# VH-VL binders against Rho GTPase-activating protein SYDE2 (SYDE2): the designs that were tried, part 11

Target 1, 120 residues: Rho GTPase-activating protein SYDE2 (SYDE2), of Homo sapiens (Human) (q5vt97r660to779)
Amino acid sequence: IDAFRHYSFSDQPKCSQYISGLMSVHFYGAEDLKPPRIDSKDVFCAIQVDSVNKARTALLTCRTTFLDMDHTFNIEIENAQHLKLVVFSWEPTPRKNRVCCHGTVVLPTLFRVTKTHQLA
Short names: E, the ipSAE of ESMFold2; O, the ipSAE of OpenDDE; V2, 0.75 times the mean of E and O plus 0.25 times the DockQ between their complexes.

## First folded at step 2 (VH-VL; framework fv_narsoplimab)

Design n7c (from n7 with heavy chain Y104F S108T; at its last look DockQ between E and O 0.05; V2 from the best seeds 0.00; counts 0 for: pae E 13.2 > 2, placed apart)
Fold by OpenDDE, look of step 2:
Structure n7c (fold): chain C 120 residues (1-120), chain A 125 residues (1-125), chain B 106 residues (1-106)
Amino acid sequence: as target 1 above (120 residues)
Amino acid sequence: QVTLKESGPVLVKPTETLTLTCTVSGFSLSNARMGVSWIRQPPGKALEWLAHIFSNDEKSYRTSLKSRLTISKDTSKNQVVLTMTNMDPVDTATYYCARIRYTFSGGTTYYFDYWGQGTLVTVSS
Amino acid sequence: QPVLTQPPSLSVSPGQTASITCSGEKLGDKYAYWYQQKPGQSPVLVMYQDSKRPSGIPERFSGSNSGNTATLTISGTQAMDEADYYCQAWDSSTAVFGGGTKLTVL
């Protein structure tokens, strides 16, 4: 089991390689969830590839520090380097996403070893 | 039409307890989208948030002062009360109460849209 | 405790643009609010949710939030804009104010 690297706006993992293909991502849950506001209970998980939104879950209610999920997405990637998984708190008015938790992986490095991985 | 007014002693001795009352008008403390905070400002210094009380009576306090602060409300009297124990000269400040708007679902907005005029509390022996 | 950092003072000439910054950890992921305080008066909300202007606030006031910095911009600064300006954000249920910026209109 590999661990996610912490995500930040300015700290992106360096990568000189690229991968392409169809990637399947299954969400089991998110730990250490920290909503920015105590009364902002609506969250969703987003899949980003090289800063491009590829998929997202429906709105879920955040009740604890652990968010149970059971979602599978098939994502087509082309010349991709980074996979970002981000849980956002959704604010409809005005529209603004707040990061609750996140993780980043370097795709070429990950799939260099095996085709299937379990990450936390 | 919305107003908040602070009231209480303007002079407190060290080690005594300060009790301030915020009387509101133009809105109800039972409104699920309304809360009230206390904020103080030492002379010539920055604003400092102290405590907040939500419409559902949930409370939050400044961590460094939590042991000394108590916030409560009386909806029937349209009053929010702040008590601060063991006062010290360093606590000398203008104390403000301010209204906050918020919701319990979706996007929440926490800003102080209405402020009282403030009351200067001097702690001196 | 989270900290919001503002420049202590800023000077502009009448008609110029004043930009007051507020920096804080992960501030870009939060809403910023701004308050104007003139001597002997209570703070007045001048910007909410980063860029929304309350009724009664002149259009020359605008706001933005990018990275970890929120900015209050006053275009065509006037003498009446001379005041202390405070940024504010929330950390969970804790309100945090910046140190304030004294804007002087020369």
Scores: ipSAE 0.000, ipTM 0.639, lowest interface PAE 13.0, mean pLDDT 87
Fold by ESMFold2, look of step 2:
Structure n7c (fold): chain C 120 residues (1-120), chain A 125 residues (1-125), chain B 106 residues (1-106)
Amino acid sequence: as target 1 above (120 residues)
Amino acid sequence: QVTLKESGPVLVKPTETLTLTCTVSGFSLSNARMGVSWIRQPPGKALEWLAHIFSNDEKSYRTSLKSRLTISKDTSKNQVVLTMTNMDPVDTATYYCARIRYTFSGGTTYYFDYWGQGTLVTVSS
Amino acid sequence: QPVLTQPPSLSVSPGQTASITCSGEKLGDKYAYWYQQKPGQSPVLVMYQDSKRPSGIPERFSGSNSGNTATLTISGTQAMDEADYYCQAWDSSTAVFGGGTKLTVL
């Protein structure tokens, strides 16, 4: 069960392994956000697994280039390789949302220590 | 299976208030990704959007008609109601209700993915 | 409300390509949507977010949107494609439809 904080843009290598299970993801926050537009002050966070949206937050107020969060996602993942957190600017009009930041994690490398744990 | 059905058809006298009910099936009006819209089409003319309502009760109205329109929903009855005051012969049209679908895949967007069969509203002169 | 301009009619022979345009100021900065309406029937969504086909829409339907113009393209046009076609875009929280294009397949 893992949590993410302060993810930045990165290219993640392709992983030859895939992970399945239930995952609890806790977000502490994000930094280095692209500022929201002057007329768009709300953002939302989405969790993507292998580029498919799995969950999102409600709208959050963003006043600076960072976003403090205390939010836990419980997501079911199946044959997954990449977990991506994306912060979007919310638009009240239906149009293309702006990506404020994102981070990607290769799931097998994240769970190396977790695989060695035994249930007691 | 998603369906929307408008009440009617109806004949309305000038100055009267039109009330139309859209009964939905195959989805819930409490679904955060769904809403219902009303669109009309005068005989032989183009489509004209009137109003919509989302599950969180957020509403929008065509600016030129905003003072005449009210949209509401009854989630327990799966119904969306449109009222339009002060009807005029120019308002004679087929009135459709349609489902609005929201998605956040590829960005936020809304579109009308399922339409009712339409109901004829005739305003006498 | 902004105006979306479509040609009122277009005729093509069976098997030919039909290109239906929708013009509006800076339309390429917005998503375009397309609806097909056959006589006596309700509209049906045939294209969303510029170029995406709903499930059940044939691959001969495609779309694009850049600059001031969105285009719905039907390749290998069939008699069953005869219909009115409406483009739609959003202006803030309000929907705007084009005037419609009547496609005739001779």
Scores: ipSAE 0.000, ipTM 0.555, lowest interface PAE 13.2, mean pLDDT 76
ESMFold2 (binder alone), look of step 2: mean pLDDT 91; pTM 0.933

## First folded at step 4 (VH-VL)

Design a1 (from g12 with heavy chain Y103W; framework fv_firastotug; at its last look DockQ between E and O 0.06; V2 from the best seeds 0.00; counts 0 for: pae E 9.7 > 2, placed apart)
Fold by ESMFold2, look of step 4:
Structure a1 (fold): chain C 120 residues (1-120), chain A 124 residues (1-124), chain B 108 residues (1-108)
Amino acid sequence: as target 1 above (120 residues)
Amino acid sequence: EVQLVESGGGLVQPGGSLRLSCAASGYSISSDYYWSWIRQAPGKGLEWLAYIDYSGSTYYSTSLKSRLTISRDNSKNTLYLQLNSLRAEDTAVYYCARSEYFWDTSGPYYFDYWGQGTLVTVSS
Amino acid sequence: DIQLTQSPSSLSASVGDRVTITCRASQSVSDYYLAWYQQKPGKAPKLLIYDASSRATGIPSRFSGSGSGTDFTLTISSLQPEDFATYYCQQYDSWPYTFGQGTKVEIK
């Protein structure tokens, strides 16, 4: 679960604008999550930059379609365009951790507005 | 930029065999992606056939498993599909496709790059 | 196996029309693991939408996806001349992964 693969920039979507720097991302939570599967009530939240996992939370218990996490991620980004915030189910079976919800932010657009984006 | 080019299609008799090739450029087929074969019979929809992942694990359509072999040659950056015991219903355009890797997936997700396809016609 | 049934199988529309295509699954697709593709004659499919509602890179905002469970929808808010094509849904929630039979969008 803790193992992340580095990305190859040759496989990423091409774009003319990229952002580098240090970011703090504040998460209040998520709503309208997929119903938890009967065999798993635990989730984790991951931050992906250009489809590469940068950070994740420890396992969180999710008992409803709402996740309250009020969490801060501090990440370093380099020549990045997309920030993706994903909530995964934790599943004990060999079938993948599944996406419960996600949101994607185009980083150059974010710096024009300067506001926090939340997952739904 | 990733590009995929299929070849090896053509006219073949029922009961025959054929090997399709998919030459990749712009990225290594041994990387952190899934590579699939998908076919489309004339005027019909898409049918997934087989995939191979970066680790060499292969998976096949249940109905076709006994007649298909997927393989790759990393030195040529080429994916292959061997089709045996061909039947009329195997007439289709055969595509190779790349599936983006996602955390802990056990197989292809959605297919973000496709080749242009190669036509296989099974007719006597 | 999850079978996907698209509706309608074909439709005729004019430039500027709003078009809605549905994809109905025989079993629940609980993880939003559904994609939409566009295919023009003689060309390979092109990814439009992944994870039910996320647009692929370079896809115009007039394409949108929605739905959950057994019912999924692709909407084209204002048809353009280049949008006349066949559209397919695909699920990747449960093995074997399957495609819908297609919906042909024709010029009226």
Scores: ipSAE 0.010, ipTM 0.501, lowest interface PAE 9.7, mean pLDDT 74
Fold by OpenDDE, look of step 4:
Structure a1 (fold): chain C 120 residues (1-120), chain A 124 residues (1-124), chain B 108 residues (1-108)
Amino acid sequence: as target 1 above (120 residues)
Amino acid sequence: EVQLVESGGGLVQPGGSLRLSCAASGYSISSDYYWSWIRQAPGKGLEWLAYIDYSGSTYYSTSLKSRLTISRDNSKNTLYLQLNSLRAEDTAVYYCARSEYFWDTSGPYYFDYWGQGTLVTVSS
Amino acid sequence: DIQLTQSPSSLSASVGDRVTITCRASQSVSDYYLAWYQQKPGKAPKLLIYDASSRATGIPSRFSGSGSGTDFTLTISSLQPEDFATYYCQQYDSWPYTFGQGTKVEIK
């Protein structure tokens, strides 16, 4: 998606700031998915803030390395620093969720510039 | 094949610092795993020190948090550990290890791959 | 912190023997979050068992794990020459993750 700004977590400077408020997150899709290890194609996307699970999508069908999504979440954050978006695949046996792909955003640095962003 | 190779160990003086490297091959350290440092004093048991997850989030043992820094360089596929203000009791073999990431945990589970370790000896 | 105490600390056995090692936790370990490792001198630990009773990839069937709550066991049904080593249990129920003190299996 050419309209999105490429974001690299590893290139971000160390930040000691925190932010609070209501944040709206819209998922358009996920790239470079590692396919589920089992026959099941069921995946879901989760939102984590500082290692706390905040929300998740329902099960979605993963057919390719790109997961097309159209989901919006309103997340209340308090003294937060990191937003983590993770796509998981469900494995019925032994009943575990495995990471298919992920992205992490440093929130204070991001919202220091503007209040709206489109990131890839 | 996943392979982890630690380096940087050696003899250091008390009060000094160590910086260890763990070169990973066969798998990206920015993938879907936790990467930890674990140490073992001579003839003693195992002590977990710190981890960094696939997104770069870090966590440290409470007792060593003020002296430890875990980091990684994705371009080099290398994990690092820095430990400052070294003491004699920091003498140990230091291992890097991999753990899977699961939804229902905030950290690594068990450690399925280990490096062969690098010895750090703190002595005057 | 969850303390893991292994018993015995050491044992002597012969090839072909059945060996049982116990790991007792100071408090209940939930969801069978207990692993076992094998370590030989000068080598890194090797994962044997996870989730109390699941064998890691490539681990021979003579190794088995069992238990729940506070009491866990590692069993080697028929000790082989390559099995002489130190064995450790590890809990991943609560932070900080902790290891048992180890059980050394020596040749009789």
Scores: ipSAE 0.026, ipTM 0.669, lowest interface PAE 4.3, mean pLDDT 88
ESMFold2 (binder alone), look of step 4: mean pLDDT 86; pTM 0.884

Design a2 (from g12 with heavy chain Y54W; framework fv_firastotug; at its last look DockQ between E and O 0.27; V2 from the best seeds 0.00; counts 0 for: pae E 7.0 > 2)
Fold by OpenDDE, look of step 4:
Structure a2 (fold): chain C 120 residues (1-120), chain A 124 residues (1-124), chain B 108 residues (1-108)
Amino acid sequence: as target 1 above (120 residues)
Amino acid sequence: EVQLVESGGGLVQPGGSLRLSCAASGYSISSDYYWSWIRQAPGKGLEWLAYIDWSGSTYYSTSLKSRLTISRDNSKNTLYLQLNSLRAEDTAVYYCARSEYFYDTSGPYYFDYWGQGTLVTVSS
Amino acid sequence: DIQLTQSPSSLSASVGDRVTITCRASQSVSDYYLAWYQQKPGKAPKLLIYDASSRATGIPSRFSGSGSGTDFTLTISSLQPEDFATYYCQQYDSWPYTFGQGTKVEIK
């Protein structure tokens, strides 16, 4: 998606700041999915803020390495630093949700520039 | 390939402090997983000490909480352990280890990657 | 705290033998949250089994785990030369996570 700015978590500087407020997150899709099992096709996307689960999608069917999504979440954050978007795959045995892919964003540095971003 | 390499071990006097490092490669410690310190006294079993997750949340063993500090440097992709007021019983090989996390879980489960360990000997 | 007691503490066996190690918990371990590790002298533990019966990646099929509640077992169907080591169980049901005292498998 050419309209999105490439975001590299590893290239972000160390940040000691925190932000609070109401944040809106819209999911367009997830790339480079690596399902832990071939037979596992049920996935969902979750929003985590500083290791706290804030929201998630319903189960979606994973057919390729790209998951097309169209979901918006409004999340209240307090003294937050990291936003993590995670795609999980449900495994019936042993009944666990494993990470398929993820992206992490440093919130204070991001919103220091502008209040709206499109990231890939 | 994920690799963990501990360093900083050695001989220390009682009452002193240790500061251990765990250099991680092949994966960013600030992006995923739980990262723990586990120790093993000579000829003894294993004891979990503390963990830090991808977001920086920490948790400590109750018995050592007042003396332990787990931290990280994202720019160096390095995990640290500080243990103060050292005692003879703190003599052990100290390991750093990685644990996968799952949705709706808190804390590490099992440890799938380990460093080679670094020996700390507390003796006068 | 959940105490894990392994039995035996040590055993002698020969190549080709069937070896069984038991791990008993002081209270029930929920959801089969029990792991097994192999440790050789001077080396870090290596994950063998997780969730009581799931083999970790790259672990030979001769290693198997079973059990639930308070009683768990690690079985080596046919002991190989590289299997002589100390084995530990670990629960991750309740904090603090705890390990068994270990079982040393020695060559007869």
Scores: ipSAE 0.493, ipTM 0.876, lowest interface PAE 1.0, mean pLDDT 91
Fold by ESMFold2, look of step 4:
Structure a2 (fold): chain C 120 residues (1-120), chain A 124 residues (1-124), chain B 108 residues (1-108)
Amino acid sequence: as target 1 above (120 residues)
Amino acid sequence: EVQLVESGGGLVQPGGSLRLSCAASGYSISSDYYWSWIRQAPGKGLEWLAYIDWSGSTYYSTSLKSRLTISRDNSKNTLYLQLNSLRAEDTAVYYCARSEYFYDTSGPYYFDYWGQGTLVTVSS
Amino acid sequence: DIQLTQSPSSLSASVGDRVTITCRASQSVSDYYLAWYQQKPGKAPKLLIYDASSRATGIPSRFSGSGSGTDFTLTISSLQPEDFATYYCQQYDSWPYTFGQGTKVEIK
């Protein structure tokens, strides 16, 4: 998970298995942030597992469509299929913070080939 | 600016199946919104059915989950609703609609853009 | 499920009248999570009001919303001929998000 930018995704495959364990996620930055929202706004990055927020950064100031960072997140996951990393514009009301950029990983697909190297 | 155009409606028999399409323009369906299907039986009110968000996560009305599948094709900027095991009470105009995606949301809130609707009639 | 009951179910009014439509929830709706829509015959609904009192983009100032808890109102301060429509309230506090049964406004 090196850089995150606005992506055009095809339909994601349905996964017939789930994973559990402790995961370290290294986030180096994002590019092509959604222009109308990021030009002069503070942002934060959140990690979601199956659309549930698991971690987030403190507020970051971004003046361009590029966000440069070097953050490591350590999260516990339970019976999970999808990991999302999302950059939100900050607003005083959290329920109104909008998405600037995102990326998604299908967790079982990521680890299927090396089954014995499971996250533990 | 944002336009949503539903298609694929028509006449089906009870127990039949149908796939509805919602072609979006003006915005990418993979960009920062919830996309919902909502229906309205003739002379009746509105009923929310399902959503898919920008990341592909889905949620369904509890009473209809076994008979509905929502999906998307990002390359065609198009949403789909598969309707199975249709009954007479599924006769309705089916709309697609857009909602803002907010941090810490539990799903779509209010719907700021709607398509024109496509009629599905279930009768023998 | 939170049921929304609108009143009146139908009304008839003259151009220039002040019209009030109410929406009553079966349970308290928190944080003003209520919206209003206008639907004209043969058309999709159009968002008028969100968060109980905020006007959507491009909505004339004659439309206003108020209320909290279980009782919400939509007010049209000076009814215009183009306001002939059915109006729906919608709550988004608790899944499943639900709509009122509608209030039909006819111009005399």
Scores: ipSAE 0.014, ipTM 0.591, lowest interface PAE 7.0, mean pLDDT 75
ESMFold2 (binder alone), look of step 4: mean pLDDT 86; pTM 0.885

Design a3 (from g12 with heavy chain F102Y T105S P108Y; framework fv_firastotug; at its last look DockQ between E and O 0.33; V2 from the best seeds 0.00; counts 0 for: pae E 7.8 > 2, unsure alone 72.7 < 75)
Fold by ESMFold2, look of step 4:
Structure a3 (fold): chain C 120 residues (1-120), chain A 124 residues (1-124), chain B 108 residues (1-108)
Amino acid sequence: as target 1 above (120 residues)
Amino acid sequence: EVQLVESGGGLVQPGGSLRLSCAASGYSISSDYYWSWIRQAPGKGLEWLAYIDYSGSTYYSTSLKSRLTISRDNSKNTLYLQLNSLRAEDTAVYYCARSEYYYDSSGYYYFDYWGQGTLVTVSS
Amino acid sequence: DIQLTQSPSSLSASVGDRVTITCRASQSVSDYYLAWYQQKPGKAPKLLIYDASSRATGIPSRFSGSGSGTDFTLTISSLQPEDFATYYCQQYDSWPYTFGQGTKVEIK
């Protein structure tokens, strides 16, 4: 995901560890998935903020170590530090759905506090 | 078969430091499980200290966060707990434990495998 | 923080007795996120019950859990010699995840 990649480092007087706001995240795909050993597996993708699930996709069929996706999530975040995209296996018992792959982005690294952001 | 073996305990003086190790076998610590440190003072109950999740994110008990660091070395399949500024009340058996991660997991950290523990004694 | 208070703190019972241990939370534990552990002296805790009532793998059927909200119970329907131990509840609904103070079950 690259929805909020750039920041102005010339205007970075102070960096905050936590970010709040409305965010749109667009995912193009995933690589190096842990595939089923012998057959295809239904998966779903979830977006987590500080390990809290914020949104998920419908079930997707995964037959390879690659997942092609074109998905946009619109989420509201508050005092957040980490954004994770997680691909879960689907199982009949949802409490057993396991992580197939993940990626984590540190949100303060993507964004910097400016003077205009110091309002209450 | 999952096995967890703690080591690195012993006698230390107040203000000292130790690094505890938890060697895992039968499963990788970099997998889709959570790995925790839990302690038990002599004759007392259990206290959760810290965990590290599948992505490497770390979480700490509020009362101890300034004195603990949890980490892992995936190549050695080993979890670590660094204990600093030790006090007499830190005398305890320290356990490492595993919990399985699920999609609806933000409250599902019960511990299905435990190590045998390593004793840390803090006395002058 | 969710505080868990177990009752009684200790009890004496005979083999064959029905034993009930309670765990009371200081605020509601949503979605039944409560576990029970057994610990014998010098040994690590062992998971008995998860999600308030689900028996962990390999746990005998004499162990059962029930309850919701703030009140949870662990029941041993017919106490066996190997069941003399200390039992702990643990909540995993809200951070930080906490344990009860323990209930020691002794032979009478």
Scores: ipSAE 0.014, ipTM 0.558, lowest interface PAE 7.8, mean pLDDT 73
Fold by OpenDDE, look of step 4:
Structure a3 (fold): chain C 120 residues (1-120), chain A 124 residues (1-124), chain B 108 residues (1-108)
Amino acid sequence: as target 1 above (120 residues)
Amino acid sequence: EVQLVESGGGLVQPGGSLRLSCAASGYSISSDYYWSWIRQAPGKGLEWLAYIDYSGSTYYSTSLKSRLTISRDNSKNTLYLQLNSLRAEDTAVYYCARSEYYYDSSGYYYFDYWGQGTLVTVSS
Amino acid sequence: DIQLTQSPSSLSASVGDRVTITCRASQSVSDYYLAWYQQKPGKAPKLLIYDASSRATGIPSRFSGSGSGTDFTLTISSLQPEDFATYYCQQYDSWPYTFGQGTKVEIK
């Protein structure tokens, strides 16, 4: 995975630009997971654009700090700035989804140069 | 154990600015929580000011948005608050607090951990 | 904004008393998104109750919360010496989050 560009969990940069179009997102995996508290180990990944839920995976089993994934989503975006990929774990009590890990990408800056990217 | 420690309070003049810090330990501020600033004027109630989520998204109280900036430094695991154009009514103890994030609730949650607060006094 | 009004603003009670504090919202609070905090002088608020009726970790069973819609209550079944403090309700139904004005529980 040395060909992937690293993205950090740094502060969200300010951006005055916006991007629109059809975006294809392929999930290869998620790392540095905070393990679920419960024994079920059920997690799912959600795609959020500017705090709006766009798509999610089915339940996956989390066994380690790395979650293997093979999912593709086509997301229509309009005047968007931020893409968030969040892995959640379901807690039956009190019936809530907790964040296991996340990644945030500033879309306009990402697509400023090229239209295809691999991020890790 | 999660611990939040505010600093930067003190006496400031009207029209000035404050910059507060909240050093977090025992948990990463970029992990899976919302982090807020809440203030309390002497002898008064609590007022929520702003939050920054685990991904860096921010939200401000409408009345103070033009004067407030919430930020963080992940490398220092520290939360910051800047408030400009200070007024006497900005005199308060300023708290940083943590809230969990939940998918279905879009981050709506209570404050489970608080710092001990730092006092800011605005006076000429 | 959702306004929360607590009743009473202050009360005097003795050790062993049953104490009830009310929090009324200006509009319905969805999904029981109401929390209660305890604050002692010079200290930060401490979470007592969340989701209207769930007790936070380490909170004694004498503390209980109830209610829905616009009316919520915090009950201390048997007041202990360490319970003399100011109590606040807080809604997290919608931004901005708001707090009640507080109820001070004093020694009679």
Scores: ipSAE 0.078, ipTM 0.748, lowest interface PAE 2.1, mean pLDDT 87
ESMFold2 (binder alone), look of step 4: mean pLDDT 85; pTM 0.868

